# VH-VL binders against Laminin subunit alpha (LanA): the designs that were tried, part 6

Target 1, 191 residues: Laminin subunit alpha (LanA), of Drosophila melanogaster (Fruit fly) (q00174r1585to1775)
Amino acid sequence: SLLKHVSITTPEFHEESIKFDMWPVPADEILLNETTLKADFTLREVNDERPAYFGVLDYLLNQNNHISAYGGDLAYTLHFTSGFDGKYIVAPDVILFSEHNALVHTSYEQPSRNEPFTNRVNIVESNFQTISGKPVSRADFMMVLRDLKVIFIRANYWEQTLVTHLSDVYLTLADEDADGTGEYQFLAVER

## First folded at step 26 (VH-VL)

Design c5 (from d1 with heavy chain T30D K62Q F105W)
Fold by OpenDDE, fold request of step 27:
Structure c5 (fold): chain C 191 residues (1-191), chain A 124 residues (1-124), chain B 106 residues (1-106)
Amino acid sequence: as target 1 above (191 residues)
Amino acid sequence: QVQLVQSGAEVKKPGASVKVSCKASGYTFDDYYMHWVRQAPGQGLEWMGIINPYGGSKSRAQKFQGRVTMTRDTSTSTVYMELSSLRSEDTAVYYCARDRTPDYWSYSYYFDYWGQGTMVTVSS
Amino acid sequence: AIQLTQSPSSLSASVGDRVTITCRASQGISSALVWYQQKPGKAPKLLIYDASSLESGVPSRFSGSGSGTDFTLTISSLQPEDFATYYCQQYKHYPTFGPGTKVDIK
């Protein structure tokens, strides 16, 4: 399987940090097949209307250098099988989680209740913010990529979501000649 | 050494609730998930649920239908399991059991250390 | 849920005997299987994990084998303290236990 290490979590957002409440679900209950993950919200308490995220690691991060993700695109498809009558939940769509930092992305395009949602996020600093909403420098962004631990993909957008499937998750890499790597090297030396 | 010490035996009437405690010692409490497993008299073992160090939990919804509530108190290194709307078939020895994996981001769903068990008797 | 069966349900043996207990899963669970020993009035004790790995402190006379759906616990030479009930448990999915095998004194 390309998705060896998968998880589901509910984040608690703080001013400059995120605490993740892990869903203690066996991996095989999350992984339906090699390319599809499942979040079953019926496993949560009835009154828990917090956002949840898929945590993906191996497929996307099984690279020798996470910096190579810079300039690439994270793409995925969400399919909501049932439970669409709840109110919208405000939360980021993607979270880059590193050892020391978390960056969040909110997409302009949001899912609708009646069709699968395909998203594509360019992995560049301009598409991400700190938890507090501050801009991210290229240098800091590269550091997050370097120390990247998990990419979190939002699993629910409405309070009464019952089941969500995440599929077709992939990370396209930028060309080897992508701009920014050299600049990052220079900045890193100065820091 | 690792120790899980549970609260004493309980006798309850149908419809009542019971709350069993499990005090952990001898290891880093917040590094391990905790499970609850019960065993009816003369019967096998039945997994009830799991709780993470942060407080997130999962129980067998189909079996217990929301009657199980698991909580934890980090300050006292204690995990609690409350079972409501008790039935006669809930009569069993209830065990807390530590997950084998010492990692917040990982869990094994098998158990290396067990409490001594708490007998809960439900009778009219 | 994954169902586990055990064979036999009970057996009588003597000290020094070779004892074999089988556990079968209703579907493939790779090597996600453990064995417990339980004595009357006591909590289960972990013996084997990952189908064949011996837990620390467990005597070497205990061994586990198998993968997929068929698993075996073997006690090479039964000792007096080994008379107990043995349970298999899978953790590929949410935990389920076998019905147990009681090993009695002949």
Scores: ipSAE 0.509, ipTM 0.824, lowest interface PAE 1.1, mean pLDDT 90
Fold by OpenDDE, look of step 26:
Structure c5 (fold): chain C 191 residues (1-191), chain A 124 residues (1-124), chain B 106 residues (1-106)
Amino acid sequence: as target 1 above (191 residues)
Amino acid sequence: QVQLVQSGAEVKKPGASVKVSCKASGYTFDDYYMHWVRQAPGQGLEWMGIINPYGGSKSRAQKFQGRVTMTRDTSTSTVYMELSSLRSEDTAVYYCARDRTPDYWSYSYYFDYWGQGTMVTVSS
Amino acid sequence: AIQLTQSPSSLSASVGDRVTITCRASQGISSALVWYQQKPGKAPKLLIYDASSLESGVPSRFSGSGSGTDFTLTISSLQPEDFATYYCQQYKHYPTFGPGTKVDIK
């Protein structure tokens, strides 16, 4: 499970950096159970239209091998409720945050209100961009994985979101068809 | 030394609003969350809410949702708490209290330093 | 919300006495409990954190113990300056306080 270390954060996107505004919510409030996180937007200011993200990371830190995520899949289920008079919030669906860098992913499929949405993101450079929207090289991507601190998963898609549940978050290893062996050799040379 | 100095006593009528200030000194203001706690006369302590070092993220007790506004001015190292739609039951001493953890990425939700308190009396 | 109760609500003691105050949580809070001392007209003062850790500058006659739902604050030998009201507070969830225990002079 990736849910032992959890947070809710509102990022501010700048040209080449992200500033995070962490919600002061107790972990016990965020972690509904062993497999489900909860974000209560009723705690926010009424006119706050900023995006919010669940911050998760556990298993990778324990394994001391964030690189092993390469070629794998990040999977999760999102369910949120919202009011009637809101507009769509434009923001990435997933953010990989490292010590010195951040990469963002935007999915083609987007969730709807009051309906469970399951997403799956392959952890490869082609699915991610820099904050400024530039392509990411495999080398740079691997460095982000090596120094990965937090995976942020989007919690709201509409400005009048009330409550969001994030469940069944998994980071799977690459299957036999996803060759991580070549990347391993490449990283060994850079270290 | 750490000091939290609050504004003076207030007398308000029911339905009015009150804004209490808390000026911090003696430490890095931007590193600590700030809380508000009140205490009715002769009663116990009641947590009201928390505001982060940058003044963006806030949490409030359910009882005060919709009535409490917390703000922070980093330039003056001052935190503000505004309580609207005042009732007689809101008569209390209001405290600002610093969160123990000196990190914007974490908080303890218990308090190592307190303001001297601000008495707010709500009476018709 | 997590509810805290304290026992007793008040007690009378003499200087030199051993005083024990209990705090009980409505659900398990591990060690996420603090104790405060409050004197009339003053703000609370932090004494104990993490159920049993003594705050810097607090006399060693104060001690805390417990985990889960049952906690105790002990003053091994009551001093004149210790007459006050004592509150427990949990921080496992959003903060809640016990109702307080007033320690009066006998």
Scores: ipSAE 0.507, ipTM 0.807, lowest interface PAE 1.1, mean pLDDT 89
Fold by ESMFold2, fold request of step 27:
Structure c5 (fold): chain C 191 residues (1-191), chain A 124 residues (1-124), chain B 106 residues (1-106)
Amino acid sequence: as target 1 above (191 residues)
Amino acid sequence: QVQLVQSGAEVKKPGASVKVSCKASGYTFDDYYMHWVRQAPGQGLEWMGIINPYGGSKSRAQKFQGRVTMTRDTSTSTVYMELSSLRSEDTAVYYCARDRTPDYWSYSYYFDYWGQGTMVTVSS
Amino acid sequence: AIQLTQSPSSLSASVGDRVTITCRASQGISSALVWYQQKPGKAPKLLIYDASSLESGVPSRFSGSGSGTDFTLTISSLQPEDFATYYCQQYKHYPTFGPGTKVDIK
């Protein structure tokens, strides 16, 4: 899939909101090739172990809203190098960020350092929480999808992370038929 | 109205460090990235790095990766640049310069307001 | 890194003259080019951004043109306050500057 308008940011989590410190790194330094992004943590101060996130933008069917992503999957592959004695960093794995709200997801399976890790996140309200960890209603979830500005994908999991690659990011759609089965379609991430 | 006021001239020995301050006023400090640019006597301009005063994220020119530290203090609306292991080639006027884009979520890498400059002289 | 060159390195001109300065990039930068003016002992001043857009408060005698790799700054009628050094800078990637063009009194 083609990744456009990419960024790296460090969130500052507040009780019910997030503010982002965007890394002043040009997109060309983040985009290694058509399908792979790089975050280089060696440029950060040695003791700055805050979580960082790849930001990716999305565009659907000329309408610039993402309600049709409901029930589909966000899929991606992470591969990072780090020192072996750093501590785990507690942070959400995926953030859906809109004009008015942010929802967070933490996957049960977590990557190991120095090994590729492929993840899939089903885009339904039961997989997400508010920033403070509360359940989210379907209505609020759909509002976030309608006004979605950025999908953030976590870039570091352990202290002493050196470089992280994010590859093969895509978002599928789920179509349901009357009996709960359906035909999925792939959406390439672009723009 | 917008002002960037830098600390005074410095004379340093080779191997020392220098820390230059840049105090901003007349705008919302946290909304604009800040750059450091230097100019050796009679020479052109050389970009050194950029810092987001909101949160402290930064990038540095490769030439300065191991020697430049940039910090900020939001309570005083001040950014700092520290250059270590000084050499005679580091003799220059050092400028802070405000990134033109007025959003802490964005930067443009060109500058609308500059500090008055701080001469740093490195002599043996 | 993207290298910039400027031509000429210096020139002499009289008040009222039309002056042109060129800047060339080592690779395509679209329109991501700015022009600064710097007077002796002073910080640079932004004149032109996005290759051709005038910064607020800059006199209309200044104009910029070009895209890709070749760019021009023009001063249509040189004034006494325009004697300075002019730098181009690209912002397609990490900033780099041209070596400057000094405009002197003839």
Scores: ipSAE 0.453, ipTM 0.778, lowest interface PAE 2.4, mean pLDDT 85
Fold by ESMFold2, fold request of step 27:
Structure c5 (fold): chain C 191 residues (1-191), chain A 124 residues (1-124), chain B 106 residues (1-106)
Amino acid sequence: as target 1 above (191 residues)
Amino acid sequence: QVQLVQSGAEVKKPGASVKVSCKASGYTFDDYYMHWVRQAPGQGLEWMGIINPYGGSKSRAQKFQGRVTMTRDTSTSTVYMELSSLRSEDTAVYYCARDRTPDYWSYSYYFDYWGQGTMVTVSS
Amino acid sequence: AIQLTQSPSSLSASVGDRVTITCRASQGISSALVWYQQKPGKAPKLLIYDASSLESGVPSRFSGSGSGTDFTLTISSLQPEDFATYYCQQYKHYPTFGPGTKVDIK
């Protein structure tokens, strides 16, 4: 399968770098079916309320270069099962990760505890920041897309989250013309 | 020269808890996941859980969910396992065991180095 | 969970004997099977991984074979230091161990 390299990770942010604490869970605990991933927070210490992220994106010889996604949209749906109480956790919603660069996105629309959350993120430099919160040039943004290793999608928004499901992840293309001909969904990128 | 040195034997009463330490040396502590495995007297081996010492993420066997807590201290290269609500059936030798794969991005779920073991005896 | 069985549960053998131990999984695990040796009062020692690959420093008299559900550990010429209990363990999912095979001196 094109989605064999899925993960759940917890980031540790440093001033200009990020390192991930990958959850030691088997793929069968993460990939429930062809289109749905699960993050099971009951596997963590009850006092571990750090943000966690689904890691998605298979790579092949020609899949490291995702330049054609520029101008397109990353879309996904999150379903939460949470406890009765818990504070909101401040963290980025999406992280684009390449070998030496990580760019973060925070959506102004945020999920409600008891409702599914469908998000759509336009893949342009103006929607992303560096880890330190600085603007990103288009050139630097395109370099990240050329060597994209993982797309991280945030899995928890509140303390006491029990389980999160990520479904219907896809990336639309914005082809060279303005007619949107290349904006068809392509599931092989993020499934 | 990889070494895993565990804390000494413990005798506990039912209902108590025990915390076993495992101090690692001779390798980069943060690069290898650590496991806990126990063996009741005269019995086979039973996997309890795994921890990423880099950030502390973990998984536990379902049997021990809610009773086992694993932590680490990177400054001392030490992993801890605490088992609560002890019962006589928890009498066993407890081992720490290093995951064979050297990477915080990967784990293999089998072990190349083991601690010497810590006997925990639970009796009335 | 993936259950493992081992056969025989114990055996007696002499130095120089060829010994074969089997391990069977309740479902297919491809080649994700390891063998450990454990001597009394000691921690287990890794012998074989990936069903047939010899861990470094392990004598060549040890070999493993099999895939899917059926696996074997073979000791071609038993030595005095080989009297121990042998465990298989799968790593296709969360680890589980076989019940062990005790190899005693005859």
Scores: ipSAE 0.390, ipTM 0.727, lowest interface PAE 2.6, mean pLDDT 85

Design c5 (from d1 with heavy chain T30D K62Q F105W)
Fold by OpenDDE, fold request of step 27:
Structure c5 (fold): chain C 191 residues (1-191), chain A 124 residues (1-124), chain B 106 residues (1-106)
Amino acid sequence: as target 1 above (191 residues)
Amino acid sequence: QVQLVQSGAEVKKPGASVKVSCKASGYTFDDYYMHWVRQAPGQGLEWMGIINPYGGSKSRAQKFQGRVTMTRDTSTSTVYMELSSLRSEDTAVYYCARDRTPDYWSYSYYFDYWGQGTMVTVSS
Amino acid sequence: AIQLTQSPSSLSASVGDRVTITCRASQGISSALVWYQQKPGKAPKLLIYDASSLESGVPSRFSGSGSGTDFTLTISSLQPEDFATYYCQQYKHYPTFGPGTKVDIK
């Protein structure tokens, strides 16, 4: 399960680095169940409107085979409870955090206030960039995957967000041994 | 050796604020989360909150939401807890307590080292 | 919040006695339980973590057992210095403490 190691954090973006402000929330307070994570923003300071992210990593990926995620898709669903007057927060949707680097993705499709948001991100270099907005080579991208520590999924898009639920997190892996049918192996949240 | 040394006893009036300090030594200060736990006279222990090594994010018990402020000074290896809008029920010994886990990315929420405690008395 | 209860609330025993204290959780907490010893005027001292792991420097006469909702702290042979109040604490969720068990020496 991608939810075996879970966290919530607020990143501070610098020119070529990210400093993570970890939310000290017990894991079982984040894990609502085997398939759903919760971020309670009421725990933060009243005036803190910085972005927050769920940190996830499937133990199955932590088998020196993170590169197998290349060509796969990260899929997830977000549910928000927020006020209507909150301003949009500019930040990436997904962050790949490795031992030596961080890559960010911003999706073309963005959530609306009135409905759940389902996103799908293809795990390829063309969908990611450095923190400074520079393109990433395939070689560098593969290095990030090799040394991958955490996948961060954005938890808030607007100010005055109260609670966010993350559910239906899937990582579909490209199968090179497939006969070209485009078959994927699903790493889904265990139920 | 690990040491947590807290500030001295305080006497406050209802409605006032109190700020307790906890100076840490004998270990890598920035590797550990710090907790605050209080104990009313003759009563049990009550967890108040936690502050991360970064000094930014905190978690607080619901009972103290809006009244407790925790801060951290890396340069002096000191953690602070300020409790506002004091009431008689806040009379207690307040402890800083180190989280057991020496890792910024993880925490245990149980405590291996404690300060000596700071008695705070709230009376009119 | 998870509620913890302890039994007994207090007990008196003689040196050399076997002492057992129980802690019960309102819901399952796996092994996320610790035991503290607190002497008068002092801060609590960690004795046991993960329900049964002995903290470094703690005498071997102390032991912990249990999982789920029922836990026990055992002192195999009570010593004079063991006069204290003992607290259980869960860390499966935000921390909560048991009400304590006072151990008096006869």
Scores: ipSAE 0.862, ipTM 0.940, lowest interface PAE 0.5, mean pLDDT 92
Fold by ESMFold2, fold request of step 27:
Structure c5 (fold): chain C 191 residues (1-191), chain A 124 residues (1-124), chain B 106 residues (1-106)
Amino acid sequence: as target 1 above (191 residues)
Amino acid sequence: QVQLVQSGAEVKKPGASVKVSCKASGYTFDDYYMHWVRQAPGQGLEWMGIINPYGGSKSRAQKFQGRVTMTRDTSTSTVYMELSSLRSEDTAVYYCARDRTPDYWSYSYYFDYWGQGTMVTVSS
Amino acid sequence: AIQLTQSPSSLSASVGDRVTITCRASQGISSALVWYQQKPGKAPKLLIYDASSLESGVPSRFSGSGSGTDFTLTISSLQPEDFATYYCQQYKHYPTFGPGTKVDIK
């Protein structure tokens, strides 16, 4: 499908917007299997320690407005290898991107090298901020969800990262009915 | 009009490095990926690598991994290619070529405009 | 790496002839193929992209066809300015080029 793709990007933050330096790496070099993406930092310049992000699009979410994601959880598992002496890279962990808006999230929990790390981010305005670090109103948050183009998930946390795998990416939705049988939708990478 | 103007011919000895420049004009420099392609005398074309001038992300053909470095300078709308550890078989015309897709977060891997070429001669 | 071959490696033709050049990929590339024209001492020029789409400003006597692994460039009536070397290039993955087909004056 033309609506699904995988990418690795490096953001450049501006006062009112965010732009991405997309790595010119074909999708078949990123897609390890149907549920796992790979970012290979050994192909990047050794002194380029900028944060990089997996771009993830879900065909099911892109066919409908994403308002139903409010109150749900974005979940994913990271695993990376790195050198011993790298410093922490200060950057957001998740970016919700529409064409003209971006909201960022930074989790308190941080992954360790060579250990699987599962993260969950509750999709509510209190867990996100604007690019400039300001609170987000619920109304503005819902507008970003309505026009959501891609979710970016951070690929490197420490300098000297070698390879990062992103796996088991999914989005659980809040229960939309009173009996607790709400519908869940998953983010997936599709060949 | 789109123009890609490359630096002049170079003569180098084996083991040296060469840095070729490609100055772009007539379009938004940051919106188009730039490639490097070479052609040995009387031979076909060989892709070397690609750089995103917006943020500097790049990929290189496996054959040149470890020997080619690509950079850019947005203030002068110029991309650079440096090839190290030169050998006689590196004697070629080196071209910069603009990726056809006009968006800094998209690329197509084929080229609509080419520089005039830079002859690099490696001789003992 | 996706290897491309071209046939013939060279040909001689007269003005007005119909010229056909083939390109074959070592694996399926769908329609991700372009054709370039290169004249002696000059950089290549894009003729055809997406296997069959004509680049703006390219004469309609040029046409491309094919998909998968087998592709053809056709010049319906060769003109004096068409004597050149023609290269195919795939872009399904990192770019690779065919070895070229030289079209000479007979």
Scores: ipSAE 0.426, ipTM 0.756, lowest interface PAE 2.5, mean pLDDT 84

